# VHH binders against StAR-related lipid transfer protein 4 (Stard4): the designs that were tried, part 17

Target 1, 199 residues: StAR-related lipid transfer protein 4 (Stard4), of Mus musculus (Mouse) (q99jv5)
Amino acid sequence: ASISTKLQNTLIQYHSIKEDEWRVAKKVKDVTVWRKPSEEFNGYLYKAQGVMDDVVNNVIDHIRPGPWRLDWDRLMTSLDVLEHFEENCCVMRYTTAGQLLNIISPREFVDFSYTVGYEEGLLSCGVSVEWSETRPEFVRGYNHPCGWFCVPLKDSPSQSLLTGYIQTDLRGMIPQSAVDTAMASTLANFYSDLRKGLR
Key: E = the ipSAE of ESMFold2; O = the ipSAE of OpenDDE; V2 = 0.75 times the mean of E and O plus 0.25 times the DockQ between their complexes.

## First folded at step 11 (VHH; framework vhh_8ghr_2)

Design V11 (from V3 with Y32W W103V; at its last look DockQ between E and O 0.59; V2 from the best seeds 0.00; counts 0 for: pae E 2.4 > 2, unsure alone 59.3 < 65)
Fold by OpenDDE, look of step 11:
Structure V11 (fold): chain B 199 residues (1-199), chain A 124 residues (1-124)
Amino acid sequence: as target 1 above (199 residues)
Amino acid sequence: EVQLVESGGGLVQPGGSLRLSCAASGFTFSSWSYIGWVRRAPGKGEELVARISPSGGSTSYADSVKGRFTISADISKNTAYLQMNSLRVEDTAVYYCARKSGVTYTGTKAFDYWGQGTLVTVSS
């Protein structure tokens, strides 16, 4: 309970960061990715934003822990709910595919996940937690507080504004330039893949 | 023990309607899983026709049934439904209710539990 509250508040703070503190990392047709130095680790906090042609609940259901995510997200290769607490709260373990022609090997994450109402929409957020069981075929990554805000568009309730805050420590020995490239591209691809999944 | 029990299948004329039910036991509907209707027609492979996340309410349909079929769930009854309208001869199949909870891969093979199926025959 304390974790969920703290996590939610942290994400709300990120969502309140002024525009001038962000720098554009990648801009494609329908999504923009910004970044700023993270206060949590020696890396970047990323902000991604794009409009989704679907209602908030459906968008979040495709993002939050569950069987929907693997259907569309090409980066995610497995997802297991390790612990189920109350509604919309769990510990999940998931794995990612290799990236950048396998320069970045597959990663494993164990995250606390929490989904809650935010304004007229939803916030789905998460943070990595310690987990004793390890699998040697994966490098364990670490997500600092991250999450997705999804709110309906005022003039078009059938569409949603999806804003993500991501600060992932991939760990391992990889060039920083590769990490930066991978993160920006991953976030852009996330929106593209999600849009395809929602069709 | 987890169980899924389908009902509502039968013989119907083209253009007719049927409503299938899937009574679930041994688990409660949650946001961590979805319920799907998978059909298997004679001589054809399995097709996921519709799925629903009972808790969140999100639904998805195969292109072949969009606009004709509606999947729904009653959490209080722990039951999922498939309303089938404007039925066609090509809709003839055994319809299975299936649960997907936690995933390691995509596709119909990823379902954890299956019902015994109910036969739907569309014929003039």
Scores: ipSAE 0.258, ipTM 0.648, lowest interface PAE 2.4, mean pLDDT 91
Fold by ESMFold2, look of step 11:
Structure V11 (fold): chain B 199 residues (1-199), chain A 124 residues (1-124)
Amino acid sequence: as target 1 above (199 residues)
Amino acid sequence: EVQLVESGGGLVQPGGSLRLSCAASGFTFSSWSYIGWVRRAPGKGEELVARISPSGGSTSYADSVKGRFTISADISKNTAYLQMNSLRVEDTAVYYCARKSGVTYTGTKAFDYWGQGTLVTVSS
């Protein structure tokens, strides 16, 4: 009945989408990115998956809103916790750097964020919310339901499987080819940057 | 209001151990911040040695100290610790405790509060 429950259920539904509904968008080393048309907007739902050499709690703590995120994420330029409800949920505002020689100018997002247990691991998910304050140096984007599932690998307790679902409407006047390139590359870079941050 | 007070430094022989403490006041440990230990040796720049998110339990270490140093926290005492084992002469430095922001973060290495440091000398 709450926004957190709806968000969680939506992400679990995405995690149940059968493999034959996905098309490969990019594969870099041991990270695969897929996409399918979104049901939320005129764009794509992206899925990414790869193994992390760390335990679930450490991996998710580096992704969720908090002090670790900006130490490693080259795309994210700032993060503010605007409203703090509990240790596992907040409203946050974050910004991203320009991409593709600034064809995609810096964006800002205001998201509800929720982290909760999932099987033997964690789900950290979010969705943009209405926020009236804007800043002139950023275009306000919108994240439709997005999230990261992280579970321990069987027989490898020091490793985790990290699976993400991302649906970002960047807004503004951006060529579709630039959007496609940016989304797939951002997800692949996310994994490589996170791996560096966990070392 | 926010204060960080280090203690536990001293003289120790190579192979020995020390435990540093960082007593915090003016804020409560949470998943929205982390505590770091930074060291500065004579003639060298600063090195981020270890970090902990006390309520979340996440930790990170510099390669130079992995397997020898352990960072921990006691939430009830609002204190972080650095257990330093198998000490080497090159570990000689002033060790500073520092906090990274609890509700606002920058895209830079931004510890917002620092202690005054505690000297660790490793020599025979």
Scores: ipSAE 0.412, ipTM 0.741, lowest interface PAE 2.4, mean pLDDT 87
ESMFold2 (binder alone), look of step 11: mean pLDDT 76; pTM 0.780

Design V12 (from V3 with S31N S33A; at its last look DockQ between E and O 0.76; V2 from the best seeds 0.00; counts 0 for: pae E 10.3 > 2, unsure alone 63.3 < 65)
Fold by ESMFold2, look of step 11:
Structure V12 (fold): chain B 199 residues (1-199), chain A 124 residues (1-124)
Amino acid sequence: as target 1 above (199 residues)
Amino acid sequence: EVQLVESGGGLVQPGGSLRLSCAASGFTFSNYAYIGWVRRAPGKGEELVARISPSGGSTSYADSVKGRFTISADISKNTAYLQMNSLRVEDTAVYYCARKSGWTYTGTKAFDYWGQGTLVTVSS
């Protein structure tokens, strides 16, 4: 309901942040990752952008909660939908693999997910919600407002421009340099892994 | 009561084609976005052959059938289809239409409702 409207508005606001507020964190092939200090927590808001060789609907279907996500996303180790509200929104619980030789141990997240139209494409966004059940093998992380904008590439109708905004608090006792390295690399790997999954 | 009824199976020669149908009742495909076709060949386990997201139109296929099989859904008729072309003897199996389980999206164990199956025999 009201959470979906706030989430959407927040992501649209992030998508309007002026270019000079961003600092480049990583470039790999045609994927650029930027960051700026987060206003939500003591960490960074990351932006990533790159071209996908597929149409918007298929790209977003592989990102949103659904049957395709675990086929390609090597970081995500499980995905369960805990509550459906509409076909375009749900509460999901997912887990991630350990990173940096398990310096970042496996995490779990419980997120509200919402997918909606944006210009000629789609916005799929999410934010963590309170969920009392925890599991001792995972550290419960928290995603502040995050999302993926996907729009058709105007001069190549079989391609899409995919722009993500990611704001993850991994929680626990992790060196900040490890967090920064993992986040930038994970976003770059996300694009390469997704591209393989779309083929 | 949720029900999935397959039809369109039969005997066909190698290289031939068949179109399987899966009529749903007790739910609408528009409310359940993930429908699959699973086959069980003699002496083998279950293989997820094709999967479709009817609301989003996305599909995926097992490597064994890519380029030969096409899954589709007609929400207005509450029916899913599997077009099978260039059939081979190893495609002989009972084919089941299945709907996703409510909590997981991977593997054949992801499906919570199954039809009774339709037999496809590919033989000369």
Scores: ipSAE 0.000, ipTM 0.355, lowest interface PAE 10.3, mean pLDDT 85
Fold by OpenDDE, look of step 11:
Structure V12 (fold): chain B 199 residues (1-199), chain A 124 residues (1-124)
Amino acid sequence: as target 1 above (199 residues)
Amino acid sequence: EVQLVESGGGLVQPGGSLRLSCAASGFTFSNYAYIGWVRRAPGKGEELVARISPSGGSTSYADSVKGRFTISADISKNTAYLQMNSLRVEDTAVYYCARKSGWTYTGTKAFDYWGQGTLVTVSS
């Protein structure tokens, strides 16, 4: 309970960061990715935003821990819920595929995940937690507080505004330039893949 | 006691329609990841036909039934439905209602509790 509250509040603070504090990292037709130095680690906090042609609940169901994510997210190769505390609150373990022609090897994450109402929409957020069990074939990454805000568009309730805040420490021996490139591209691809999954 | 009870199956001609119901007791739909319909045709393996997330309402369908079948759930009645339109001979199967309690996602093995099934026969 304490973790979820703190996590939610942290994400709300990120969501309140002024526009002039962000720098554009990647801009494609339907998605913009910004970044700023993270206060949590020696890396960047990323902000991503795009409009989704679907209702909030369906969008979030495809993002949050559940049966949908693996269907569309090409980066995620496995997802297991290790602990389930209450509705929309769990500890999950997931793995990612290699990136950038395997310059970035597969990663494993163990995250606390929490989904809660936010305004007229939903917030799905998460943060990595310590977990003793390790698998040698994966490098353990670490997600600092991150999450996805999804709210309906005022003029079009069948569409949603999806805003993400991501600050992931991939760890391992990776050139910083590769990390920066991978993060921006990954977030852009996330929206593209999600849109395909929602069709 | 946990129960899933399917109903609505029967004999129908090609092009016809059926509506299957799955009444759940002993548990609440909204507490689970999803409810699904899985079918088993004679001599074939299990196929996930459709699934729905009770909490969010999201749905997914097998390619073989997209545009013809619709899964829905009435949380107040703790009942799931499968509306089957434009039925084909190849849709003949025993249809099972199933739930997922946990969050391991490996196809039909993701379902950890099944009903007894209801037979759907499509024949001219």
Scores: ipSAE 0.009, ipTM 0.292, lowest interface PAE 8.4, mean pLDDT 90
ESMFold2 (binder alone), look of step 11: mean pLDDT 78; pTM 0.790

Design V8 (from V3 with S53N; at its last look DockQ between E and O 0.48; V2 from the best seeds 0.00; counts 0 for: pae E 9.6 > 2, unsure alone 63.5 < 65)
Fold by OpenDDE, look of step 11:
Structure V8 (fold): chain B 199 residues (1-199), chain A 124 residues (1-124)
Amino acid sequence: as target 1 above (199 residues)
Amino acid sequence: EVQLVESGGGLVQPGGSLRLSCAASGFTFSSYSYIGWVRRAPGKGEELVARINPSGGSTSYADSVKGRFTISADISKNTAYLQMNSLRVEDTAVYYCARKSGWTYTGTKAFDYWGQGTLVTVSS
């Protein structure tokens, strides 16, 4: 309960960051990705935003821990819910595929996940937690507080505004330039893949 | 004990409609419990027809049934439904209700509890 509250509040703070504090990292037709130096680690906090042609509940159900995520997210290769707590609260373990022609090897994450109402929409957020079981074939990454805000568009309730805050420490020996490139591209691809998954 | 009991199957003509029910017991519908309808036609493999998150209401359909079938759930009755309209001969199959708790796989392999199935026959 304490973790979920703190996590939610942290994400709300990120969501309140002024526009002038962000710098554009990538801009494509339907998605903008910003970044600013993270206060949690020696890396960046990323902000991504785009409009989804679907209702909030369906969008979030495709993102949050569940069977839908693996159907559309090409980066995620496995997902396992390790523990269930209360409704919309769990610990999950997931793995990612290699990126940038395997310059970035597959990663494993163990995250606390929490989904809660936010305004007229939903917030699905998470943070990595310590987990003793390790698999040598994966490098353990670490997600600092991150999450996705999804709210209905005021003039079009069948569409949603999806805003993400991501600050992932991939760890391992990776050139910083590769990390920066990978993160921006990954977030852009996330929206593209999700849109395809929602069709 | 977790149990799923299907009902509503039968014989119907092409273009007709049927409504299948899946009564669940031993657990309550939640955000981490997804319900699916899987069918097995004679001589064919399993096909996930539709799935729903009863808590959130999100749904997914196979391309073969999109626009014709609707999956729904009544949390108060702990029951899921499959409304099948515009039925075709190729829809003939045993229809199974299945549950998934936890996430490790996609497709029919994701479901860990199954009903006994109900036969749907579409024939002129």
Scores: ipSAE 0.047, ipTM 0.509, lowest interface PAE 3.8, mean pLDDT 90
Fold by ESMFold2, look of step 11:
Structure V8 (fold): chain B 199 residues (1-199), chain A 124 residues (1-124)
Amino acid sequence: as target 1 above (199 residues)
Amino acid sequence: EVQLVESGGGLVQPGGSLRLSCAASGFTFSSYSYIGWVRRAPGKGEELVARINPSGGSTSYADSVKGRFTISADISKNTAYLQMNSLRVEDTAVYYCARKSGWTYTGTKAFDYWGQGTLVTVSS
């Protein structure tokens, strides 16, 4: 579909943004999180990068919609595939736990997800789509184009470089400082939790 | 009807090898499901030994079997395998194959279909 091509092209554009446009938001161990103002909404585009001690296929299989995601991702509380088009694309609905002592209440997202080859590795990307059914226990958030690039590390083929681009509008009535804290912490925790899940 | 049927168990000497099979019916492999092998030794709890995503081929193993066991799948035969090498007495257990569906994935972490098990005994 044309949505997958537009999504992929957008992520490749983000991956080409020059280093001097980014500002460091958080650094934990060997994971760095940067941000810059988003061009999609009044908020930030986040970039995260770190090395994973596993091959691309296994890393991406643990990230994309599928059977392993809920084993390790403590923020994600449910995952449901609403429409399945091909092996590599679907519409998924997922929920997240409350954050910061429920200052950020549980959220729900309905996203188109697409996984495709990128150089010697993979790109798994997504964007929220309209979905009329809502559930009262969740606030419906919106993901602008987002995704994870994973490529083999040049000198260590058993390792991968994982780079993510995240643009989430949490919606609702949340203090901006809580949003900024939650985004940076979520990305740092993502890497640490994924590393534990790959063991 | 989804069914999983294990075979290939038996008596093997320490250091020997055995291949278990799990024949599946009633579903098509996809990247949103996986097959796992779980074992239960007499008087012990359950241990998840290995998992595979049949479409993508990605795998994971318990520390107790890494380097000795290999999980694989043959999509054309709708069958998953567990190759067990360098068997030890402590590998004695009933081995079950199990599946988590990827098509109607509703956020549960539990396996949704189980086989009946096949006994592996490692002794002299």
Scores: ipSAE 0.011, ipTM 0.400, lowest interface PAE 9.6, mean pLDDT 85
ESMFold2 (binder alone), look of step 11: mean pLDDT 79; pTM 0.801

Design V9 (from V3 with W103T; at its last look DockQ between E and O 0.53; V2 from the best seeds 0.00; counts 0 for: pae E 2.3 > 2, unsure alone 64.8 < 65)
Fold by ESMFold2, look of step 13:
Structure V9 (fold): chain B 199 residues (1-199), chain A 124 residues (1-124)
Amino acid sequence: as target 1 above (199 residues)
Amino acid sequence: EVQLVESGGGLVQPGGSLRLSCAASGFTFSSYSYIGWVRRAPGKGEELVARISPSGGSTSYADSVKGRFTISADISKNTAYLQMNSLRVEDTAVYYCARKSGTTYTGTKAFDYWGQGTLVTVSS
């Protein structure tokens, strides 16, 4: 309820951050990744943007918690819907594969997830919640407010503009340079893998 | 208690059309599921030809059927459909309706419930 409204408003606020506050972290093909220091933790808020060759509803359905996500996302290894409240609102637990020869070992996250209308498109957003169950093969990470805005491309309505805001605290004992590299690469790979999954 | 019942298979000439139905019971269509049509042709493995998320209307098709087949759903009847147009001899197969749903997802295209199949024969 009130948690979802606060989360939505936070993401809209991130979407209003001026372009000159961002620094380019990676640029690959049609995807740009920026970052700026996070106000939530000692790390970065990442922004990513790229065009998808599909309509908003299909793009967001492939990202939100549900049956499509693991068909394409090579980093995500499992997804559990732990509690659902409404069709657009749940608590989920997901896991990620090890990265950089397990310098970043597999992670798990327990997130509140919320999907809602935004302009002519959709916003799918989330934030980690406290969850006492842990599993020893995973390090429990934490997602600060994050989300994906997807709107029809202005002059090509069969295409969508997908903009993401990501603030992941991977936790554990990892070199900061490895974290920074992994986050930028993960976002670029997300777009590449999603494009393949949609085609 | 979850059941998927296919209907609408039969004999048809090349260039013809058929509509398959998949009546679902024991669950309600939601954002947490999609329905797929999988076919098994003689001497071949399984091919996922189409998927639909009934709640959101999102769809996906195999290249082999794109432009010829259309998947749809009627939420009020809890039924998914596969409209097959411009049928070819190579579309001859047993067509299965299947669901991907639940609280745990791993891997790709893993279905938790399957129908019994309906035979489509395309022959002159």
Scores: ipSAE 0.442, ipTM 0.760, lowest interface PAE 2.3, mean pLDDT 88
Fold by OpenDDE, look of step 11:
Structure V9 (fold): chain B 199 residues (1-199), chain A 124 residues (1-124)
Amino acid sequence: as target 1 above (199 residues)
Amino acid sequence: EVQLVESGGGLVQPGGSLRLSCAASGFTFSSYSYIGWVRRAPGKGEELVARISPSGGSTSYADSVKGRFTISADISKNTAYLQMNSLRVEDTAVYYCARKSGTTYTGTKAFDYWGQGTLVTVSS
């Protein structure tokens, strides 16, 4: 599919962005989150990176569309595969919990998802697509091209480097400061929760 | 129609081994679901003992069976397996094969389809 190729190439470009173009948004002990203005919408492209104490395949299986994600990601409240094209390509619909004490109400996303080999690891990427069915209890969000690179550490094959690129339009009427705070925190929590889920 | 059919259960002595099979039909193994083995012991609740993503190969085990049980899948046969070694009396239960395709959080109630179960009895 033309979508998968374009999506993969876009993510590879993001992954090639020079370090000096990023600004630190949040730094915790085991993960760093950067951001830069997005070229896709009036918001930020976020970069997150951290080392995972698990092999690439297991890390990606916990991230990619499927029931594994629901086991550990507290932000995701539901996940449905709407269309299955091939083993590594689908359209999924998922919902998120409210954030920041419900300042950010629950969101719904409908994304094209694609997982493919990247170097010695994997890339799991996605982008929102149009979907006619709406549920009034959710605000429909929109993910611009986003994804997760996971590659094994050279000196420790039992560990992997997980790098994410996220640029989500939450839509709705939310203060920008709240959105910025939520995104940085969400990405940091993503790593923390994933690490717990992999145990 | 989606079906899961378990086999391989029986009577075994403590320290013995059994291999359970779960033949799936009506769907193909994919990365968008996982297969689990859930057991129900007499007088006890359900316990998820192991799960596998057939395509990706990722596995998870309950602490009670780690190091003793191995879950696997043969995609070509659309069949999942549970190799049970070093069996203990407390492993006695009806073992169910189940499929989860998403939607809800972790738990035995989240499985979409269940087999009929196969009885495993560990006794001296």
Scores: ipSAE 0.630, ipTM 0.828, lowest interface PAE 1.0, mean pLDDT 92
ESMFold2, look of step 11: ipSAE 0.373; ipTM 0.722
ESMFold2 (binder alone), look of step 11: mean pLDDT 77; pTM 0.782
ESMFold2 (binder alone), look of step 13: mean pLDDT 78; pTM 0.790
OpenDDE, look of step 13: ipSAE 0.569; ipTM 0.808

## First folded at step 13 (VHH; framework vhh_8ghr_2)

Design W1 (from V9 with G102P; at its last look DockQ between E and O 0.07; V2 from the best seeds 0.00; counts 0 for: pae O 7.9 > 2, unsure alone 62.4 < 65, placed apart)
Fold by ESMFold2, look of step 13:
Structure W1 (fold): chain B 199 residues (1-199), chain A 124 residues (1-124)
Amino acid sequence: as target 1 above (199 residues)
Amino acid sequence: EVQLVESGGGLVQPGGSLRLSCAASGFTFSSYSYIGWVRRAPGKGEELVARISPSGGSTSYADSVKGRFTISADISKNTAYLQMNSLRVEDTAVYYCARKSPTTYTGTKAFDYWGQGTLVTVSS
């Protein structure tokens, strides 16, 4: 199948992982972050979930590659769409700020991105691809299959449930405990920053 | 050659309405950019009053215009609109249509194409 079909199927598989396989990593207000060992690399697959006070289309438009993302995502410092394939998929290069007082230095990622329907909502997912051009101010990280599921809340049509699956290999020489702390905090902050951006 | 052409400005009394149009040529609307309406009042800086992702339909507004202005797009006509209702004297400004591309290396709101502007004057 195509890279988009394989990526989509992988994310759907993650979304089917039974609750008892997950361990809670962090809870902040109404956002919960879980993790489990990754099958892709020596690290963790993170799951995050929380409610957004907006409809699916607007929530996903603020997450997918596009003009809204840099307005609210304080971790993301740049976004460049390197190759457009069609309306719902592209190759993008983005960068992230340093974290944990620069224990984690700024990273860059080059990802294939794909957005598609899922039940009554949307799935926006991605995976890193090979890209030879590097820049010395960044460490090239790698995203294993990652994505965001967003579906309407059944009894609250103005709200959506946003569930993310994140598997980032930050590369470089970083203590695993620092990686784990940064990932859980980043996912919780993602929700609070996105909520501010939607208002 | 990319162009944005505004129209629909003019003189209106307080409480009145105007509809601005922004006709785009040289590119088609996509989810990878948004169209914004920016205004510049005399003696004031620039204010982004409304923006839309034309293919996705997502919108946002400045607090100063929420509930009074509505931005929309007609993809088939490659045109964005700003419906301005309940106009106030403070809405007097030159209104510019602008396009922001996601292609950037910095988290600033860089617009890559601007229209010539259309004057909206709200006075009795």
Scores: ipSAE 0.081, ipTM 0.541, lowest interface PAE 6.4, mean pLDDT 86
Fold by OpenDDE, look of step 13:
Structure W1 (fold): chain B 199 residues (1-199), chain A 124 residues (1-124)
Amino acid sequence: as target 1 above (199 residues)
Amino acid sequence: EVQLVESGGGLVQPGGSLRLSCAASGFTFSSYSYIGWVRRAPGKGEELVARISPSGGSTSYADSVKGRFTISADISKNTAYLQMNSLRVEDTAVYYCARKSPTTYTGTKAFDYWGQGTLVTVSS
């Protein structure tokens, strides 16, 4: 309970960061990605935003831990729910595909996940937690507080504004420049893949 | 008043086909994340058979019905459909349509309104 509250508050703070504190990392037709130095680790906090042509609950259902994420997210190769606390709170383990022509090897994450109402929409957020069980074939990454805000558009309730905050420590021996490049592209691809998944 | 009314159930032989309809009233499909078909077979629990997001058109199916069942929705009629082909004896169940509530619940708890159900019997 303390984790979920803290996590939610942290994400809300991120969501309140002024526009001038962000620098554009990637801009494509349908999504913009910003970044700023993270206060949690020696890396960046990324902000991504785009409009989704679907209602909030369906968008979040595709993102949150569940069977649907694997259907569309090309980066995610597995997803397991390790512990259930309640319907909207769990510990999940997921793995990612290699990136940048295998410069970035597959990673494993164990995250506390929490989904809660936010304004007229939803916040699905997460943070990595310690987990004793290790799999040697994966490098364990670490997500500092991350999350997705999804709210309906005022003039079009069938569409949603999806805003993500991501700050991932991939760990391992990876050049920071490669990580930065990968993250911006990954977030852009995330929106593209999600849009395809929602068709 | 919110209502979901299923129709189209009946007796069919194995290998046969049925088309179920779910007429909704008191709300609009486009305002909700998805409409689902849930079935309850004798002696078994509830199974989400298929779901569709009316606004986006995305669909999902249980492994048990993939390739045989097709869910669709007509927003103009506020009606969802389940085309069931290649029916099997194990498909015998009461089929319910339900709407996803704007909550964070998953599984069958994600649905806040259900129809009365329509019986599908597959038998030789």
Scores: ipSAE 0.015, ipTM 0.327, lowest interface PAE 7.9, mean pLDDT 90
ESMFold2 (binder alone), look of step 13: mean pLDDT 77; pTM 0.784

